# Designs tried in a protein design chat: VH-VL binders against RecQ-mediated genome instability protein 1 (rmi1). Part 15

Target 1, 235 residues: RecQ-mediated genome instability protein 1 (rmi1), of Schizosaccharomyces pombe (q10160)
Amino acid sequence: MNQTTTLSTELTELGVRVQNRWLQSLLDYLAKKHSTGANTTPQLVMQYLVASDIRESTTSEGAAPYIVSEQHNVRIENTMLLQIVRVREIGISIVNQLEYLNDLEELKKLKGQKVIRLVHDESGDEEQNDDDGLTEAQDAVQKGSELKKMCRLILEDSNGQRFWGLERKPIKGIQLSTKLGTKLLVKNVLVRRGVLMLDPNNTTILGGSIEEWDKDYFPKRLIEELKGELSKTKA

## First folded at step 16 (VH-VL)

Design k53 (from k47 with heavy chain W55Y)
Fold by ESMFold2, fold request of step 20:
Structure k53 (fold): chain C 235 residues (1-235), chain A 123 residues (1-123), chain B 107 residues (1-107)
Amino acid sequence: as target 1 above (235 residues)
Amino acid sequence: QITLKESGPTLVKPTQTLTLTCTFSGFSLSTYGVGVSWIRQPPGKALEWLASIYYDDDKYNNPSLKSRLTVTKDTSKNQVVLTMTNMDPVDTATYYCAREYYGSKGWYAFDIWGQGTLVTVSS
Amino acid sequence: DIQMTQSPSSLSTSVGDRVTITCRASQDIRNYLAWYQQKPGKAPKLLIYAASRLQSGVASRFSGSGSGTDFTFTISSLQPEDVATYFCQQYDSYPYTFGQGTKLEIK
């Protein structure tokens, strides 16, 4: 058995169906460097794979078996490898989400200014007013936690099919700050009205991102996208 | 938003040692598949690859210059440093640092380049 | 070292024309060949990698083909902003090597 076939078999045991041409390209790269090539493990390949676009790196065997948007009350028993295209919080208003994101940026500026003022003016400390009447956004910022209630995802499979996923229960690691291109393994998921019903029991976060999607996205580009979405809902 | 910038002396005398620093932002040299390379271009001539250093500490020098080149990195500072000994007027060139990346779409060549810095070697 | 022979060394043609530049490697480099555009005083810009894959944000009029030792770069319809020097680079094996370049001008 050649190295590519052996690794592909091992990766399939981890739930990932790699594209043979992609794996060969990775092995060519590693072999050129004369390191780790002789000791290439499935774990090393996974490190590259979670940073990849699965449309390039994986086969349709890990994709949705049909057009998801046309399905209702079916169960996809197969393990799918998916990548997150977008994350949206739908249990909290867009206005509160914008407040949260803007407050995170302002809090970062205030902490930076306090550090600067502390170094510059050693004679006294500046007071900060307590915020009266906290919202969910203000509470999350004050506690230093993620603003989270219920996320809806745009997911993409290896064939480039995009579909919705909805959290039925909170999944640790899925929030507004989740990197775009994050890889998920999804198994035994129910489809309702064309939407994958996600929960911690059917979803495993592998991590990763797609650099081209995620660069400078959170929070600035997310803020701009949410503002655009808010203007559409006001119409 | 992903950038590299070369810094160091612009004038060096023959026999001296050149030290150039590549400072980059928007990516980390801890990321799998990332490498930073030094490439030079003498005025009016072809590009010449000098050296590469990767996320896993692998280092490679052009064999024609191997004993003259040292490349090191400081991942916490987002810096790669090239040291080139025994400079000669023929080494006058624009020196670039560039990123090599095995990334989302596979094995890129040099996908992002610095602006370059002209280094003149003369008495 | 793998020698990269690029032709022609210069080319003058009209806006709208099809431009073809070739690159020959002295040994098999599989498909690990890149094409760059370089304008005077500027750093190279990656256009094509893996012989035929278009870099993100690059206009679709640029394309590449070939494998092994013979490679071709094409501009389907020359635009005024395409005036530059174009060169190939193999990244199959160290040392990475570059073609001498093709200077493209509009007549």
Scores: ipSAE 0.790, ipTM 0.909, lowest interface PAE 0.9, mean pLDDT 88
Fold by ESMFold2, look of step 18:
Structure k53 (fold): chain C 235 residues (1-235), chain A 123 residues (1-123), chain B 107 residues (1-107)
Amino acid sequence: as target 1 above (235 residues)
Amino acid sequence: QITLKESGPTLVKPTQTLTLTCTFSGFSLSTYGVGVSWIRQPPGKALEWLASIYYDDDKYNNPSLKSRLTVTKDTSKNQVVLTMTNMDPVDTATYYCAREYYGSKGWYAFDIWGQGTLVTVSS
Amino acid sequence: DIQMTQSPSSLSTSVGDRVTITCRASQDIRNYLAWYQQKPGKAPKLLIYAASRLQSGVASRFSGSGSGTDFTFTISSLQPEDVATYFCQQYDSYPYTFGQGTKLEIK
């Protein structure tokens, strides 16, 4: 119908190229569950789209234009819609990351009516010595912040091509706890040695996740994956 | 881990009101595309859909049961409650709650089911 | 209400055989048909949605086809663990309705 064409045009203005069959399926679902006519907006469609697998929901017009791993020192001017497959912190040792994640798990066990208090570093000479001994992991837990220095991503486009993205400058919303399947718009990105050079100027986080990928992942499956990576490095 | 579990009485007298609670974890009824439904199965017989309630408060009851059904939700508790009035021995069945989801690969129908609870209606 | 008619009502075949079950809707349901497997004493498990789409984690020997009113469910090579009752269900419109089931056994 004219509705699908209008919505597709509006979504393209937001940087998203939807597949017509996916959009029609969503409209059929929305029509069935509403008791009266509905005026579906592109904003509503985006709520479903960010939870989708873009291999189903979007066209190859938003995909990488070539095999990214074979490129060096080129710029992809087009806007790409990508989904995050994995997040890794590469500026902090795996051991410190495991300490951080284990400490978060211990704090989670204390959920309920207890209030968790952070230790302040303002009292006594011993606090100054303890400050010298704090790891980045211990400091993040103490301050209630994310453990972050520099993330590397495994990204996927609508054709199922996977490639690396490196965070050259901190992008708010990209950290170890970022949900798998999070959608990104990436525009005018430099490719070096097959890796996308990401920063806040070329990356927009749309949000979302893929439930099948993200369920039971953070932090437990991430801990297991990191332990496996550490074991292979030592072997 | 995504789970649903039915709870409530296993024995009900005729004319009494049945109240069943579906408690779920691993997903939220505030998520776009999520609904929870009640389905029953008399022993050895086909499944019958009873009612559905969705993330946006849309609710639907099987018209064959008229005004006997009420479905409500408490999103903060991850609970959906079915109330069914004027129970009769023919209502003896296993009662399931199940998730309907428009998810990552489209419209799934009932993708996750609870284990079910047998409700016997007898004097 | 949309009536869903399954055929056959029961089926006894050998391990390795191809199994075909048919489901017919009393009116056009487009492709909004699901197939479920139910083992004794257990809840149904979704196998196929949207007539032909395989649910995540379901073995590739299961498949579905059809649109409109006529739908087919296939097990390409029957395995011992496939002994169950299989149901179709339309979710095109309320009330959602189920087929009566097909009981599958091994000879």
Scores: ipSAE 0.795, ipTM 0.910, lowest interface PAE 0.8, mean pLDDT 88
Fold by ESMFold2 at other seeds, look of step 19:
Structure k53 (fold): chain C 235 residues (1-235), chain A 123 residues (1-123), chain B 107 residues (1-107)
Amino acid sequence: as target 1 above (235 residues)
Amino acid sequence: QITLKESGPTLVKPTQTLTLTCTFSGFSLSTYGVGVSWIRQPPGKALEWLASIYYDDDKYNNPSLKSRLTVTKDTSKNQVVLTMTNMDPVDTATYYCAREYYGSKGWYAFDIWGQGTLVTVSS
Amino acid sequence: DIQMTQSPSSLSTSVGDRVTITCRASQDIRNYLAWYQQKPGKAPKLLIYAASRLQSGVASRFSGSGSGTDFTFTISSLQPEDVATYFCQQYDSYPYTFGQGTKLEIK
């Protein structure tokens, strides 16, 4: 009969175990608005939760059950709620990724100019059948698609433990432009050499972000981070 | 980068209507938990909350000024507009727009403010 | 309306000193109290929300405590750049209301 207990139970059925104090603060906020209060649903709570820092909003019952980096050939059968700290494309060279990101920024500048009389035709219809990353980057920009082959993630649980996730098969919605703090449900995942082996069957993207992490990140700060990584390998 | 900026006239005469526009970037008023508020500060005085408008179009006005205030939004333009009728010299103040946000760590009062615009009411 | 009463109205102290400012609400506001810093000619800056939570990017020498009606803001070791006016604000109930401010100066 208690609203917080009922909501908490319903959220647990969705795979999310919320902190009582976080849920109460959300209900306090909603209670002051004309459009809310008695009409709070688990779906509405989820909209706020995916924008939250799960260290604040969720309990350790949805966290990793042990120190992941120390495990090998272990399967975590339970559902974990995780948030994405970083995304890296590891199947495409850093140089080609930088080309892609810089080309996206140049395309934005051209659209912003709004040069109607002499609109630059973005036609690059003469695609060469070339398997190098430069062609792949140019094709992605021209098509308006994401540059992607295989991502490695830094993931964080409600206890603040961070660990690697490796995309073993492409998961739609995971790419360089994926917002930092995006929430994932991960279930029945194999751990190899301290790394979660992610695929579409064990990973559900809930969405969201953490504004403080994601502000001004893609593509400008990502370009800076990738340049820094490249300079270390050339030093 | 998250910013808000107030724009509008800096000098109005008594009884005129003031219209101020808050233009913001780096966030959307369609995002759950986002609101934009107007707050004023007479020179050397405390801040006074005027009005708020939220992502779901909920609107609230300070009861002491209720009939004088209208707040509207245009989410596609990232703008919130305050209209304040029957201006009086006592309304001379710096007018701020600010964001209220239920965000990543909970309910953040007014976490981002515009620079403010001084509005002087004199005959 | 919920009245917010700050004390003291003005304070002069030395670099390195502990600074304490209090704020009293006329009724229970739970923990929905914020503290702002305002320097001359500038907009307020949020320092503390929910009575005791430090806003991102704010120095750890700032802290807040209290609940209900009595709240305290503390600077553990005053720095020269902390010269400003400090305001409390309740956001428990509409209309949101602010304290009258405390002007902090260095001796």
Scores: ipSAE 0.812, ipTM 0.920, lowest interface PAE 0.7, mean pLDDT 88
Fold by ESMFold2, fold request of step 20:
Structure k53 (fold): chain C 235 residues (1-235), chain A 123 residues (1-123), chain B 107 residues (1-107)
Amino acid sequence: as target 1 above (235 residues)
Amino acid sequence: QITLKESGPTLVKPTQTLTLTCTFSGFSLSTYGVGVSWIRQPPGKALEWLASIYYDDDKYNNPSLKSRLTVTKDTSKNQVVLTMTNMDPVDTATYYCAREYYGSKGWYAFDIWGQGTLVTVSS
Amino acid sequence: DIQMTQSPSSLSTSVGDRVTITCRASQDIRNYLAWYQQKPGKAPKLLIYAASRLQSGVASRFSGSGSGTDFTFTISSLQPEDVATYFCQQYDSYPYTFGQGTKLEIK
């Protein structure tokens, strides 16, 4: 009991309200596995928590206090722990996003095998190097930039309520490649038309993911989802 | 997609040392809560856990096999290796590697298994 | 070592029947008990963990219950594809141990 209470208190100071049953199961697992004798720290618990489904691992104290989609011009003062269900770039056309993602896939194919091609266009008294395919791959790698202007998120709280979050100002770490299930702390956020108005001042990225959601998602399943959304928006 | 595959010899003579490699994809042994274990199953018999190795280098061997077992990992290659000394015909079994995972919903036990490899010990 | 005893060792029933398999641990394992399905020539597949929690992608006709030393696995309505051997396993403490299995057949 003392270890669970102490850890819960320490985790609450980090903005996380852990579910007692989840914490106990983690402690049971760690007690069986660890031969080192090291005490469980809140930092270690956080490593497991950011990989968890917060519907299992956290209590309603970190959830939204009401039905978010029904609210307008209210401010949620409490700190909420949320997980990212989906990320969408809404400041750049879906066509341009698909081209970007396809370029990333082409780059992966080129890294898998070096292809050397020589083109015999002329007499051959001048050495010529065909670098068109490699130059395109190198340019994509050299720029190394995320395609980003403004993201909209689907967020989920510990009660399983899902709602929109709109990035009002760019938040570093939120982009198309952000892992599904990434944990956020959101505090003092304005709700407009049922949407959380996110910015770097009210949003802290804790990281993590949910394996079942994120495996094999970026970029292949994201491309598939965007193609489906494009066909529906052509109406 | 998460997969594990066992590889190594299928025939071993008594007293020889067996070395099996588990190669996996779709997860990393550097991930918190991940472990890889070896389990064997003699033909028509119950499963027997052999050894486990975890993301943080913790490892455990089944004490009933005395000190015959060594388990090691190479996280960069996504591999776990089992070495078992002094093989005997009674060690004939299908050998599996499997993932133990404390994941998004809690402690899953062995959530993903390799296809297994039959190792026959005979002269 | 914690011994895991399954009952029955084999079972022959009809499609649509309710199937019940029991597993008894020689000492208290809390709720750290898993159930696996194994078809001939295949690896085990996790169905139930933590005594009663259904693994993702597993049909809802499978369920588990119990705690401490006595555990029950149930198939609410047997389907043809459920013909397999079923094993319990404790993961409360090392060494991890498995039941001997229950072979499930259709008459």
Scores: ipSAE 0.796, ipTM 0.912, lowest interface PAE 0.8, mean pLDDT 87

Design k53 (from k47 with heavy chain W55Y)
Fold by ESMFold2 at other seeds, fold request of step 20:
Structure k53 (fold): chain C 235 residues (1-235), chain A 123 residues (1-123), chain B 107 residues (1-107)
Amino acid sequence: as target 1 above (235 residues)
Amino acid sequence: QITLKESGPTLVKPTQTLTLTCTFSGFSLSTYGVGVSWIRQPPGKALEWLASIYYDDDKYNNPSLKSRLTVTKDTSKNQVVLTMTNMDPVDTATYYCAREYYGSKGWYAFDIWGQGTLVTVSS
Amino acid sequence: DIQMTQSPSSLSTSVGDRVTITCRASQDIRNYLAWYQQKPGKAPKLLIYAASRLQSGVASRFSGSGSGTDFTFTISSLQPEDVATYFCQQYDSYPYTFGQGTKLEIK
């Protein structure tokens, strides 16, 4: 058939159902470029799709089949394409999360200072720093993003419906630093009390982001949001 | 926070070569759908697109300026460089760099612009 | 090259009035037309892309319509801060080309 029909079929095999008008717009953009060689692959389209707002780029066939918040103990067997609106850690206190985020910012400053110090203080000395603040920052870097127990997500489908997702088990790549707009494929997910029950077996991270949502978010705006949430519980 | 900034000489003599650098932050030229373009505006006149370079190193020059233009990029430095040969007083203009992006909502035109730099061509 | 012709070249009107600017392309550009606002001494600011899509953070009083060769830009209720020059631009094909601009003033 035509290029858009062929690509749409191939993309459906990859788990996504693309809006024809969005795909045509992408093909129009790509057609003016030399590098496409007159042909576009589904893999190339996926690179643009993970950076897109799925409300523009995908059809409702990948959306939730009903109002999720009204459901209990049902299973959505079909594959949904969702985008992450927000990530929250709910197994660790907000105060401890704020300490973690502030420590990461201080570590970035210390890494800058350490690089400068190493440039003119390279004498073969081993590190003998007993400052707990610097040691904790170094440990956070060495151990990676260890501040994780259980995340709750705000998810959005192609229709703009937003609903909660809760990790049953940790999903690698879901953490406070996860980019806003990250795309997920979710299949065979149980809905309990209006919440998707996520785990590594039913959730695949495609990646990506939405630039307008994610720019300057982690960690500065996240810190501000968490402070606001903490103030509400104190008030 | 996404910014672009033009830098280079503000005064050149006729026949000289102009070299302008666009330094940007808050996005990467390795991102799919990203391009950086040079556009100029003579005082009181319409904007004129000069050249574009994209994430995949595709390059396009305005044919009205033919072989006078060279555009290059250094993705690791977040820089795009315009070189324009054989400058003439008619080339006096404010020179902008701007981002083109196929992004979250589709194909934007030039969604973010640098402040611009006035280049005067005079002896 | 695709010629972009704006009308009018200048316009003076009152706060609260509706402003209409037109842009005509010399050939079919589908809907790949953008509108920019430029204040004196400043870079252009994107207002509208794809003929009718409002850029993020742009006031809802700005709108665009049209396809093919004839396009319209509208300010539904002129505000004092809208004094500027407005440009259309096609990005359907190279070379990208701009209209000559419409200078908008408050009377």
Scores: ipSAE 0.813, ipTM 0.919, lowest interface PAE 0.7, mean pLDDT 88
Fold by ESMFold2 at other seeds, fold request of step 20:
Structure k53 (fold): chain C 235 residues (1-235), chain A 123 residues (1-123), chain B 107 residues (1-107)
Amino acid sequence: as target 1 above (235 residues)
Amino acid sequence: QITLKESGPTLVKPTQTLTLTCTFSGFSLSTYGVGVSWIRQPPGKALEWLASIYYDDDKYNNPSLKSRLTVTKDTSKNQVVLTMTNMDPVDTATYYCAREYYGSKGWYAFDIWGQGTLVTVSS
Amino acid sequence: DIQMTQSPSSLSTSVGDRVTITCRASQDIRNYLAWYQQKPGKAPKLLIYAASRLQSGVASRFSGSGSGTDFTFTISSLQPEDVATYFCQQYDSYPYTFGQGTKLEIK
């Protein structure tokens, strides 16, 4: 069997339907660069695939089977390969999200000049009350953790169709800092009111990004976008 | 913002060794598909590729200059260094570093270039 | 080594005109050809890769076509800011090689 057919079959077993033109160009690049003859594996191809724009690198066989926004209470049983266009936290106020992001930027500047260790135990003798003087944002920054409750995603398939995904249960690896262009495999997902109902059981994070989308995005451009969204809700 | 910048001496005497440093920001040489190359352009003439070094330590030198060229990298400093021995007046050129990238849309060739540095070889 | 030959060596034309520059490789390079724009005293800028793919942020008036040994670069409607030297480059195999360039001027 030829190399492209074998690799395509192996990648399909991983849930990825590669575009032959893209795979051939990758193999040409690797062959030129590795003139000594290193073997190309599906795992190596995946390293390039997760950094790709799936509109270029994959076929419509991995795309949504219909116009998702027009569907209600249907299940997409097949595996789709999707890329994340945007992430929004919807379980925490925009004001608290902005505080978190601004505090991260201030902490980054201060850490560059001084060593700061976050203290999670305030060494108090009194029982912790609900109002410890910290917001959700301050807690996340102080703990060195992600601000996270529930995300809504803009997702894109290989045909360029964009649609919403909603976390019904938290998915590890989906948060405000998730890179734009991150690849997801989504299988057996319920569509309700045109929205994919995502959870850890139906969503696998492959990782990656799209450099043109993600460069200089988190946190600065995200802050700008959230400020714009906040002003629209006030209008 | 993705940038590359060449630094090093602009005047070199014949027979000396030239050392140029390419310092870049906004990308990592540890990223799959990334390479940094050196290209030169003599005044009024075509560009000439010199050497490439990639994320996986693969290196390639132009055969016409092979024994004179050494390319190395320091990924932690975001630097690539070109060393060229036995300089001669014919080597007077603007020297560029450039990124080669197999990225989101495929094989880009040299998608980002440094501003270049003119190196003059004269007594 | 693969030799890259550009035609014409220089070109003077008017704003709004269609500009065509050709590049011939001495052997088959498939579609691994790039086009660059270089203004005086500046570094080259990638316009086209893979013979016909437009680089992000490049105006849509620029285009490329061809495969094998014969390639064409086109500016559909010349603008004043397009005054530059244009180079083709093959990246099919080492050593990478460049055309001699086409100097484009407005007459």
Scores: ipSAE 0.788, ipTM 0.908, lowest interface PAE 0.8, mean pLDDT 88

